VHH binders against Pleckstrin homology-like domain family B member 1 (PHLDB1). Designs and how they scored, part 4

Target 1, 115 residues: Pleckstrin homology-like domain family B member 1 (PHLDB1), of Homo sapiens (Human) (q86uu1r1256to1370)
Amino acid sequence: SKVCRGYLVKMGGKIKSWKKRWFVFDRLKRTLSYYVDKHETKLKGVIYFQAIEEVYYDHLRSAAKKRFFRFTMVTESPNPALTFCVKTHDRLYYMVAPSAEAMRIWMDVIVTGAE

## First folded at step 20 (VHH)

Design u03 (from t01 with I102Y)
Fold by ESMFold2, look of step 21:
Structure u03 (fold): chain B 115 residues (1-115), chain A 127 residues (1-127)
Amino acid sequence: as target 1 above (115 residues)
Amino acid sequence: EVQLVESGGGLVQPGGSLRLSCAASGFTFDLYWMSWVRQAPGKGLEWIGRIYTRGSTSYNPSLKSLVTISRDNSKNTLYLQMNSLRAEDTATYYCARDIKFYKNPKTGETTWYMDVWGQGTTVTVSS
């Protein structure tokens, strides 16, 4: 729709752990923003629609690969079947929907926003 | 094993109608974007349209007036309704699962990656 709000779990940027964030998709502002929580008082990041280069299902990552080039261990998604990715020029966002219904909504709104 | 199986093709008269089905198995069908694609004899692939997980659609503008895509997520089935068929609609029709949207940052051109295809069903429009 025009606006979609809800929690998603995402991999952190600097601290590489899975974090629950409140996402706000806004078709009029053409942004996908995320906040610490539903009160929307502390903005953690903004993804502009024009910066989105890819949106995809990450189902082929059924087995987590160790990251040797940075000597960082990457933990598996807490729910690989409900994991999707949004790629911008400078970052790959891994997101986990809380349910199949939420994933259907978020995949559809994000991709149509990016188109 | 992820599979898509098309059915419903055959011979049809010009001006006729036909509904194709695509049965999906081996994956959670309702989570995925799906497309129909066709290939006329001796020609390249032509994208027909896409249906999003919640039923909205996007169509090839040149085919929009002739086709309707729908899905029944409870039956794991994708449909293509074709009306007012012409000889030029003779083709093999494929359903495919879309897994990735790509937008070229330089040109703005969009590409969709389809990882699973059916074997196709043939539609012949002739009298």
Scores: ipSAE 0.763, ipTM 0.898, lowest interface PAE 0.7, mean pLDDT 88
Fold by ESMFold2, fold request of step 22:
Structure u03 (fold): chain B 115 residues (1-115), chain A 127 residues (1-127)
Amino acid sequence: as target 1 above (115 residues)
Amino acid sequence: EVQLVESGGGLVQPGGSLRLSCAASGFTFDLYWMSWVRQAPGKGLEWIGRIYTRGSTSYNPSLKSLVTISRDNSKNTLYLQMNSLRAEDTATYYCARDIKFYKNPKTGETTWYMDVWGQGTTVTVSS
């Protein structure tokens, strides 16, 4: 498949809370874009395939640890077992798939796009 | 406990075929990328290939005509089919779980990190 669409939950960039975003993987454009919702009217970010440096399973449960309440708090992942990471030069994205089936799809799609 | 156990190694004549198995336990096998790697006596590790969670594969270009990797997620098992075996294919064969893809932003060179390895199964190709 050339295009893969679906909701993933991700840690926000500016405000560190878990956000549901509509992701669009496009092998022809070589982008992983995400929008506010499935209507694709408000783009929130673009990850170019060539910018992807790492894709990995969050085995250290780094997204599941509670942090300090005095700073912007990074709360536990809604589902630590289905959490994965995509790293670019500028940012580390923590993403949570809604199901094991979705996890398999997104991990395969993102890593093969990055290769 | 996360565990990988290879089997199916043994003595095979040149030109022969073997199918190796890798039994996985202690983790959700179908979520993970998996690799086969081999080591000939006195040599370093040689990556054979990877299978992605949904069955697509990527192979070492020097070996791709000789091997086929498959998986059966319902049995938590990874397979390596080898055909037209030669003496140079004598090695210990390992399965491994891939957990991280890395791409060097300057060179484009890729590296995969494997956190769990089996004990290996030995294949000897000799007449």
Scores: ipSAE 0.795, ipTM 0.906, lowest interface PAE 0.6, mean pLDDT 89
Fold by ESMFold2, look of step 20:
Structure u03 (fold): chain B 115 residues (1-115), chain A 127 residues (1-127)
Amino acid sequence: as target 1 above (115 residues)
Amino acid sequence: EVQLVESGGGLVQPGGSLRLSCAASGFTFDLYWMSWVRQAPGKGLEWIGRIYTRGSTSYNPSLKSLVTISRDNSKNTLYLQMNSLRAEDTATYYCARDIKFYKNPKTGETTWYMDVWGQGTTVTVSS
């Protein structure tokens, strides 16, 4: 298929908390977009395939650690084992799949889109 | 402990076939991309192919017609089927867990990082 849709939880950009977002992977448009919810009426961001530099499993559990960043507590991932990362030239996205099956799908579609 | 163990290597005649196995333990096998890599005596590493978590594959174009990678997630096992073997296929064969895709933003060149390797199984193709 050319399109994959579903909820992922991601670390916010401005406010460092875990946010549920509706992601839309589109192989023809070559974008990974995310919206507030499944109605796709409020776009929150777009990741272009050509901007993706890295896709990886969060083996160091970087998202699983509570830490301070510029005096703000950054909470750990709600599910460290299902956390993966997408790095672009301007941002590191931490993403959490809702299930092992979802993680298998998203890891595969994102990496093949970036190739 | 995360571990990969290859098996099934041995002596095979030219034109023959062989199936290698890679037993995985200590991690959730079905979540991970996996690769086969080989090293001929006195040569560098040669990537054979990758299998994605849902069973699709990507192969080294020079080997694509000779190999098939498969996985059985219920058995935590990765397979490499090799056919029409030649003397130049004599090598140590490794399975490896892929954990990171990297694409150079300037050149578009891609690299994959493999964090866990098996000890290898040796295939000798000789009459």
Scores: ipSAE 0.760, ipTM 0.894, lowest interface PAE 0.6, mean pLDDT 90
Fold by ESMFold2, last read:
Formats: C-alpha cells, sequence, structure tokens
Structure u03 (fold): chain B 115 residues (1-115), chain A 127 residues (1-127)
C-alpha cells in the first residue's frame, strides 16, 4: 500500500524507556514518521527510507540488554518475539508490534520501502 | 530446533515442470521472509527469489519468467514452482530464512542475511 498507519512500541532515543507511538509509513513521501498519537498533530521523529541501512528480526534480544559501561539502561522488550530493528546511520530503533499480524505488515512495508 | 527441509527434487526432462517444497519447523514460519537459492554443480550460489510474510515476491530478474514462489502459512510450507526446465537449471535447490536486510549507504547495494538453510534437494534436467 501507499500508506500504513498504526501504533508500535519503540525504545526512546534520549530516555531509554518503551514508548507507544503512532507510526505513518508513506511510500510517496518515502518516510516512516512517528507521532505522539493517532491525531498526527505532534511529530516526534522521521525515518527517511534513504537513511535505512538495516531491517532485521531481533533474535539476540538486544533490546533487553543493559549497558553499565555507558550508564545506559535498556529495559527488556515487552514482547521479544514481536521485536524488530530499523537501523540508520544515526540510530538503532527497537520496535515492538502489537500482534503477529501487525508485525507481518510492518516488516514487509518497511523493508520494501527501504529496498 | 529451527529446521528447513526441502523435497520434490529428482530427474525431469527438458521442458518439464517441478514443484519443490520446503517444510519449516521450530519457529513461527508466518513471521519470516523466506528465500529460494540454487547452486549448479561447480558454480556459486544463485538467489532465485524471496517471498515476504504476506505473500508478495521479489525475483532474480534472470529467472522470474521461469519460477513462482508461494507459501502456505497454515502448513508451514514454502514452495518453488519451476516451469520450462532446461539443462542449466540442474542444481541443488535450498530454502533459507531471511533475517536481515542491509543496504550499503554509499553504493545502495543490498545484502540479505539468511540464518537457517535446508540441506537442499537436487534437480537434474536431462533426457
Amino acid sequence: as target 1 above (115 residues)
Amino acid sequence: EVQLVESGGGLVQPGGSLRLSCAASGFTFDLYWMSWVRQAPGKGLEWIGRIYTRGSTSYNPSLKSLVTISRDNSKNTLYLQMNSLRAEDTATYYCARDIKFYKNPKTGETTWYMDVWGQGTTVTVSS
């Protein structure tokens, strides 16, 4: 599809906690944007398709690991089986789908957008 | 134990058709991208195509007119339909689970990482 919308849970960038965000995938704009909620009035970030370097299944449970050396705490994923990653040059995004059906949609949509 | 097992290979005449199966077990099959890859005797690996979780496909352009990939998520099974087979299609055919897409940011070249492979099934196309 041209546009895919829905809630995903993601690890925060500055404050390392799991946050529910409204994601909007737009094939025409070539962006994966996320907002505070479904009203799309407060943009929290944009992932440009061109910037996506990796999309993968989180088999190593990386989102649950703690980082004591850097004083960074990474809280374990609320659903490890439905966790995937999107990596750009600047950031690694940990994302959790609310269901298996949602994960199939988002994985396919994001990777074909990046591809 | 995550496992992929191909079947359906054998001897087939030129111009013939064959459907290969790949039985998956030990993981949630319907969540994963899947690929078919082949290796002709004495040659390198050749990617055939990929099926995404919801059934769309991407093919090696040189093979796309000859093959169709499908999946039946209720049976945890991946399929490769091959038609109009030629002697050059003689190869061992593998199914594999794709777990990672990588795109080189400078060149745009793409790589797919496959973490689980079947043992392969051999197709011989000969009179």
Scores: ipSAE 0.784, ipTM 0.906, lowest interface PAE 0.6, mean pLDDT 89
Fold by OpenDDE, fold request of step 22:
Structure u03 (fold): chain B 115 residues (1-115), chain A 127 residues (1-127)
Amino acid sequence: as target 1 above (115 residues)
Amino acid sequence: EVQLVESGGGLVQPGGSLRLSCAASGFTFDLYWMSWVRQAPGKGLEWIGRIYTRGSTSYNPSLKSLVTISRDNSKNTLYLQMNSLRAEDTATYYCARDIKFYKNPKTGETTWYMDVWGQGTTVTVSS
């Protein structure tokens, strides 16, 4: 599909909290954008396909272990089985799909977009 | 236990067709990308193709015309249909679970990481 939209739960970059965001995959624009909500009025970030270096299943469940300052904090994924990662040159995104079907969709479009 | 088990290999005549199966167990099959890889005698591993979770496929350009990958998520099974087989297609065929895509930001070269492999099934193409 050329465009895919839906909610994913994303781990924050600085604040390691999980936030529900509205994602928009646009194959033509070669972007994966995320907004506060489905109204797409408040853009929170853009992942350019060209910046994507890795897409993988959170097989090792690395999202559970995050270092904050001098302490290791456990920030477990709300659903490890549906957690996947997108790594760009400057950031690692942990994302959780709301369903297995959603995960299939997002993993496919993101990896094929980056490929 | 996470496991992949290939089947369907055997002896076939040149020009023949063969369908390989890969039975997955121990994991949520439908969530994962799957690949077929083969290894001919005395040669290295050769990637054949990949099927994504929803059924779209990517193939090795050198083999695309001869192979079709499909999956039945309801059966946790991956398939490799091979047609017009040649002697050079003689190899052990493996199914593998793809878990990671990597793209080199400088060269654009892609690497796929596979963490689960079957034991392989041997295909011999000979008259």
Scores: ipSAE 0.885, ipTM 0.942, lowest interface PAE 0.3, mean pLDDT 93
Fold by OpenDDE, look of step 20:
Structure u03 (fold): chain B 115 residues (1-115), chain A 127 residues (1-127)
Amino acid sequence: as target 1 above (115 residues)
Amino acid sequence: EVQLVESGGGLVQPGGSLRLSCAASGFTFDLYWMSWVRQAPGKGLEWIGRIYTRGSTSYNPSLKSLVTISRDNSKNTLYLQMNSLRAEDTATYYCARDIKFYKNPKTGETTWYMDVWGQGTTVTVSS
C-alpha cells in the first residue's frame, strides 16, 4: 500500500508520556508523519525514511531496559507486547499499536519503507 | 519456551523439488518477521529470504528464482519451497525469527538480527 493511516500511541521525546497520535505512512513521499488527530491539520512530526536506522520489537528488550533505566523518567509502555521502536539518527521513537493486526501492518510498512 | 523446528529435509535428485517446514511455538508467530538461512558444508551462513508478517517477501537475489517463502499463521508454520535443486543447494536449512532491522546511515548496508533459530534440517542434492 502506498499510504497507511492509523492511530499509534507514541512516547514523547522531552516529556516521557504516552500520547495517541494519528500516523500517516506515505511511500511516495517517503515519510512517516504524525498528527494530533485523524483530521491531519496539526502536524506534530515527520520521520523521513532515509533517516530511519533501526526498526525493532521493543517487548523483547523490556527486561533489559528495566535493569538499566531504573532511575529514568521513562514510563512503562501501556502494552509491551505491541510496542515497537523506530530509531532515526536524532531520535528513538517508541510506538504502541492498538492491536496485533495494526502492529503487523505498521512494522511491515515502516521497515519496508526504510529498506 | 520459544522454539522453531524445521522439517522436510532429505535426499533429492538434481532438478527435484522440496518443501521445508518450520513449526513455531512459544511466541506470537504472526507478529514476527521470519527468515530462512542455509549453511553449506564448509561454508558460512547464507540468507535465503524473509517473509514479513502480512506475507510479503524479500529474497536473496542469487536464490530468488529457486525459492518461495510462505507462511500459515493459523498453523504457526513457515515454509520454504525449493525448485530445480542443484548440487550446490546441499546445505542445512534453518528458519529464524527476525527481531531487528538496521540500516547503516553511512553505507546503506542493512543488517537483520535473528534471535531464535531452529535446529536445522539437512537437504542433500545428489544424483
Scores: ipSAE 0.875, ipTM 0.935, lowest interface PAE 0.3, mean pLDDT 93
Fold by OpenDDE, last read:
Structure u03 (fold): chain B 115 residues (1-115), chain A 127 residues (1-127)
Amino acid sequence: as target 1 above (115 residues)
Amino acid sequence: EVQLVESGGGLVQPGGSLRLSCAASGFTFDLYWMSWVRQAPGKGLEWIGRIYTRGSTSYNPSLKSLVTISRDNSKNTLYLQMNSLRAEDTATYYCARDIKFYKNPKTGETTWYMDVWGQGTTVTVSS
């Protein structure tokens, strides 16, 4: 599909908490954008396809490991089995799909967009 | 235990057809990208093609016209259909689970990482 929309739970960049965000995949714009909610009025970030270096299943379940740092706490993934990662030059995104079907869709469109 | 088991290999005449199967167990099959790879005697590994979770495919351009990859998620099975087989298609054929895509930001070169492999099934094309 040219455009794909839906909720994913992603780990925060500074505060390592899991937050539900509304994602928009646009093949023509070559962007993966995420908003606070489905109204798409508050943009929180944009991932450009050209910036994507890695897409992978969280096979090692790194996001499932609770880590405590001086100023940052990383909490366990709400669903390790449905957790995947997108890595850009400057950031590693941990994402959790709401269902197996959703994970299949998002993994396919993101990796094919990055190819 | 995570496992892949190939089957369907054997002796076939030039011009013949063959369908290989790969049975997956021990993991959620329908979540993963899958690939076929082969190794001819005395040669290195050659990637044949990949199938994504929803059934779209990518093929080695040198083999695209001769192969079709499909999957039946209800049966946890991956398939490789081969037509118009030639002597040079003689090889051991492997199915593998793809877990990671990497694209070099400087060169654009792509690398795929596979973490689970079957034992392989041998195909011999000979008169």
Scores: ipSAE 0.885, ipTM 0.942, lowest interface PAE 0.3, mean pLDDT 93

Design u03 (from t01 with I102Y)
Fold by OpenDDE, last read:
Structure u03 (fold): chain B 115 residues (1-115), chain A 127 residues (1-127)
Amino acid sequence: as target 1 above (115 residues)
Amino acid sequence: EVQLVESGGGLVQPGGSLRLSCAASGFTFDLYWMSWVRQAPGKGLEWIGRIYTRGSTSYNPSLKSLVTISRDNSKNTLYLQMNSLRAEDTATYYCARDIKFYKNPKTGETTWYMDVWGQGTTVTVSS
């Protein structure tokens, strides 16, 4: 698919809280954008494919492990089994899919877009 | 216990075909990318190809015309169909679970990390 849309729960960069965002994958634009909601009127961020360095399953529960860092306010993933990561040159994104099927879709399109 | 078990290897004549199977257990198979890798006697590991969670595939260009990778998520099974086998295809074949994609931002070189491997199944191509 050239375009994929849907909700993911994303961990904040500065404020380590989990927020539901509307994601738009666009293969032609080579971007992964996220908005406040499905109306796509309030852009919150853009991940360019060329900036993606890593895509991986968070099967080691790295997000959960961060809670043990003395000075971090990182909260555990709402669903570790459906948590995956996208790393760019400037940020590590923790994302949670709403379902197993959604995780399959997003992992596939993101990694193939980054390839 | 997380486990991969290959099967279907054996002796085959040149020009023959063979289908290998990889049975997965102990993890949610349908969430993961899977790869086939082989090792010929005295040689290093060679990546054959990868199948993504929804069935799309990527192949080693040198082997693309000879192999087809598929999966049956309902059976937790990965497959490798090989046609027109040659003597140089003699090797131990492994299935592996892919967990991480890395792309070097400077060179563009890609690296895939595999964390679970089977014990392998041996294929011998000989007349």
Scores: ipSAE 0.885, ipTM 0.943, lowest interface PAE 0.3, mean pLDDT 93
Fold by OpenDDE, last read:
Structure u03 (fold): chain B 115 residues (1-115), chain A 127 residues (1-127)
Amino acid sequence: as target 1 above (115 residues)
Amino acid sequence: EVQLVESGGGLVQPGGSLRLSCAASGFTFDLYWMSWVRQAPGKGLEWIGRIYTRGSTSYNPSLKSLVTISRDNSKNTLYLQMNSLRAEDTATYYCARDIKFYKNPKTGETTWYMDVWGQGTTVTVSS
């Protein structure tokens, strides 16, 4: 698919909260953009394919536990089984798909885009 | 328990065809990328190809013309179809679950990480 759209729940970078965002995969532009909602009027971020270094399943549920200032805090994924990660040169994105089918789609397009 | 079990190996004549199967259990099979890997006697591991969750595939260029990977998610089964087999294709064939893609930002080299492997099934191609 050249373009793929849909909601994912993404963990915030600074504030470790989970927020629902509208994602747009564009193979031609080589970008994965995310917006506040499906109207695509408020851009929140762009992941360039060339910046992607890693794509992986969150088997260890690494999103659930983070070490900060000598202590571990728990930021549980809304659905660990449908959680995956995209790592760029400057950020690690934790994402949760709304369904198994959605996860299949997003994992495939993201990794193939990054390849 | 997470498990992969290969089957279908055996003795085949040169020019013959063979289809290997890999039965998955203990995890949600349809969520994962899957790969076939082989190891010939006295040689290292050789990646054959990968199938993504929705059925698209990527192959080792050296083997692309000889192999086809497919999957039946309803049966939790991965397949490797091999045609025009040669003596050089003699090896133990493994299926594996892919869990991580890595691309070196400097070199562009890609690495795939596999966390679950089958026991392997042996294919012998000889006259």
Scores: ipSAE 0.887, ipTM 0.943, lowest interface PAE 0.3, mean pLDDT 93
Fold by OpenDDE, look of step 21:
Structure u03 (fold): chain B 115 residues (1-115), chain A 127 residues (1-127)
Amino acid sequence: as target 1 above (115 residues)
Amino acid sequence: EVQLVESGGGLVQPGGSLRLSCAASGFTFDLYWMSWVRQAPGKGLEWIGRIYTRGSTSYNPSLKSLVTISRDNSKNTLYLQMNSLRAEDTATYYCARDIKFYKNPKTGETTWYMDVWGQGTTVTVSS
């Protein structure tokens, strides 16, 4: 499909918390954008296809909780089984799909877009 | 236990057809990309093709006209249909679970990582 839209839960870059974002895959623009909500009025980030270096299943639970001293640096995925990763040259994105079907859709379109 | 089991191999004559099956167990099959790979005697591994979770496919250009990959997620089974078989298609055929796509940012070269393999099924094409 040309465009794919839907919610994913994404781990923050600086603050390692999980936040629900509205994602828009656009094959023609060659971008994966995410917004605060489905109205797409507030853009939070853009992943360009040419910047994508890796797409993989987080089956090894690499998003596990890591504690350093007295605070947690990275929180565990809310659903490890539906967690996948997109790595760009400057950032690693942890994403959780709301369902198995959603995961299949998003991983397929993202990896084929990156190819 | 995560497992892949190939079946359907055997002896076939040149020009013949064969369908291989790969039964998956121990994991959520329909979430994963799957590939077929083969290894001819004395040669290295050759990627045949891949099927994505929703059924779209990608093939080795050298084999595209001869193979069709499909899957039945309800049966946790991967298939490889081969037609017009030749002697050079003699090989052990493996199904594998794909877990990672990598694209070299400098060269654009792609690499796929597979973490689960079947034991293989042997196909011999001979008159």
Scores: ipSAE 0.875, ipTM 0.936, lowest interface PAE 0.3, mean pLDDT 93
Fold by ESMFold2, last read:
Structure u03 (fold): chain B 115 residues (1-115), chain A 127 residues (1-127)
Amino acid sequence: as target 1 above (115 residues)
Amino acid sequence: EVQLVESGGGLVQPGGSLRLSCAASGFTFDLYWMSWVRQAPGKGLEWIGRIYTRGSTSYNPSLKSLVTISRDNSKNTLYLQMNSLRAEDTATYYCARDIKFYKNPKTGETTWYMDVWGQGTTVTVSS
């Protein structure tokens, strides 16, 4: 698969709330870009494959509830079982897939792009 | 309870073949990347290969020609097929769940973190 498109929910950068964004994985451009919506007219961010340092399954939901800190409370995912993370040098992206099938696709394409 | 259980080990003659199984329980198996790893007597751990959630694979180049990894998501089972076995393939074979990919930004070298391991199954290759 050269290109993969779809909605994922992600934690916002400036405003720490969960936002639905249209993601475009492009193996030829070597980018994971995201837009406001499927029309792809307003780019909100780009994750270059070269910048990806980590891709992982987020198992932190239970531990986060015990810490009672502002950061801990803000990071709760609307669907922890379908949450994964992409880490670059300057940011940690929390992403939630809309289904198990979507998660399988996105995890595989993102990690193989980063390899 | 998250659990991995390997089976299918035993004594096999040089040149023979063997198929190992790894039964997964307590988690959504089809969402996860999975690896096989082995440890020969008196040696360190050696990574064999990984299978991604949709069935593609990546192998240790030194073992590529000897092994095939597959999975059956409907049965929560991971497989390792080994062919043309040699005495040096004598080892305990483990399956493991990969949960994190790491790439060193300076060197480009990659590391995979495995959070759940089976108890292992022992393969002895001897005439």
Scores: ipSAE 0.766, ipTM 0.902, lowest interface PAE 0.7, mean pLDDT 89
Fold by OpenDDE, fold request of step 22:
Structure u03 (fold): chain B 115 residues (1-115), chain A 127 residues (1-127)
Amino acid sequence: as target 1 above (115 residues)
Amino acid sequence: EVQLVESGGGLVQPGGSLRLSCAASGFTFDLYWMSWVRQAPGKGLEWIGRIYTRGSTSYNPSLKSLVTISRDNSKNTLYLQMNSLRAEDTATYYCARDIKFYKNPKTGETTWYMDVWGQGTTVTVSS
């Protein structure tokens, strides 16, 4: 797909909380953008494909455990089984899909976009 | 227990065709990318191809014309169709679960990590 849209739950970078965000995958723009909601009026961040270094299943459940990191609490994933990671040069994104089908879609488009 | 079991290997004549199967159990098969890998006698591992969760595929350019990978998520089964087999295709064939994609930011080189492997099925191409 050239464009893919949908909600994912993403762990915050500074505030280690899980937030529902509206994601937009654009193969032509080579971007994965996320917004506050589906209206796409409030951009919260952009992941450029060229910046993506890793895409993987959170097989080790690294986000499933609450841990203390540099005086910040990291909250466990709301659904470890549907958690996946996108690593860029400057940030590791933990994302949770709302369904198995959604996870399949997002994992496929993100990894193929990064390839 | 997470497990992959290959089957369908055997003796085949040059020019023949063969379809291998890989039965998955112990995990949610339809969530994962899957790959086929082979190892010829005295040689290292060679990646054959990958199938993504929704059925799209990527192949080793050297083997693309000879192989087709497919999957049946309802049966938790991965397939490798091979046509026009040659003596050099003699090898043990493995299915594997892909869990991680890595791309070197400097070189662009990609690496895939596989955490579950079958025991393999042997294919011998000989007249």
Scores: ipSAE 0.886, ipTM 0.943, lowest interface PAE 0.3, mean pLDDT 93
Fold by ESMFold2, fold request of step 22:
Structure u03 (fold): chain B 115 residues (1-115), chain A 127 residues (1-127)
Amino acid sequence: as target 1 above (115 residues)
Amino acid sequence: EVQLVESGGGLVQPGGSLRLSCAASGFTFDLYWMSWVRQAPGKGLEWIGRIYTRGSTSYNPSLKSLVTISRDNSKNTLYLQMNSLRAEDTATYYCARDIKFYKNPKTGETTWYMDVWGQGTTVTVSS
């Protein structure tokens, strides 16, 4: 009850590559936590609802940049249409939902948690 | 082309009811938060409410008892039901697509950014 769990793909913090993480949204604790996998034994980060400043659809494809001077695609989202952003004071998180249904769920739970 | 088109406005008597429609095209309607906003003649914009992708709603507290927002994702259509209409409800009513939520981390104040707006439909409430 009041908990949403599932995999999302996110851009890594220190190492900038796309990582699959197990996210746990908890409305009572007011946290969005993420772990290495569904066993929830290795915590990778915690986003407190209080710290969330922005939640938005990535229409400008900011999660993907094409290197013009070197024809190499770096950090491009694996699915730009299902990419959304969560911004805190310290960091901009790029997240990719595995499906349209998942995106609807996560966008709604994250934004209503942050409100 | 991304479009929103409102309809259903017109002249109504005080105490009457009216349902406005907003037809969406050119984008995946199901994925987006949507809002209704109104503007009375000579006044600023007033946010009415928002509906989330799966149908839950948030309302302007001053209007909450007067309005109901719904959506039919199978028809790409957003609705605004208004009841017990008064002269002060005379306005142009807009639907808009919400794309960004902002919350000031110090004050908790919230702002929503809307990137696509309909042309508006005018509701006049008079006897």
Scores: ipSAE 0.767, ipTM 0.897, lowest interface PAE 0.7, mean pLDDT 89
Fold by ESMFold2, fold request of step 22:
Structure u03 (fold): chain B 115 residues (1-115), chain A 127 residues (1-127)
Amino acid sequence: as target 1 above (115 residues)
Amino acid sequence: EVQLVESGGGLVQPGGSLRLSCAASGFTFDLYWMSWVRQAPGKGLEWIGRIYTRGSTSYNPSLKSLVTISRDNSKNTLYLQMNSLRAEDTATYYCARDIKFYKNPKTGETTWYMDVWGQGTTVTVSS
């Protein structure tokens, strides 16, 4: 589809904890944006399709485990089997789909948007 | 144990058709992108095409008119339909699981990493 909307859980950028965000994939704008919630009034970030360098399944369960990293506490993915990664030049995004059906959708739309 | 097993290879006449199967086990087949790849005798690997989790496909442009990739998630099975076969299509055919998309930021060129491969099934096109 041209637009895909839904909640995903992602690792935060500055504060390394898992955050629920409302994601909007827009094939016409060529963006993957995320907001605080479904009302889409407070934008938290934008991933441009041309900035996407990698999309992959997190088989090593490398989403952050509970440890200290630069004086921050991080925890393992709440659902490792449904965790995937999107890498740009300046950031690695860890994302967790709420279901297998959602993961199929998001993996397909993000990768076809990027390629 | 993650496993892919191809079947359906054999002898086919020029101009003929053949359908190959790839049986998947040991992982959640529905979640994964899948590819077909072939290797002609004495040649390198040639990517045929990919099917996404929801059934859309991308093909090698040189083979697009020859092939159709499909999947049946209820049977954990990937298929390759080949038509109008020629002697140059003689090869070992492999199915593989795609797990990573890469795009080179400098050139825009795309690459896919395939982590699990079957042992292949051999197709011979000969009269």
Scores: ipSAE 0.820, ipTM 0.914, lowest interface PAE 0.5, mean pLDDT 89

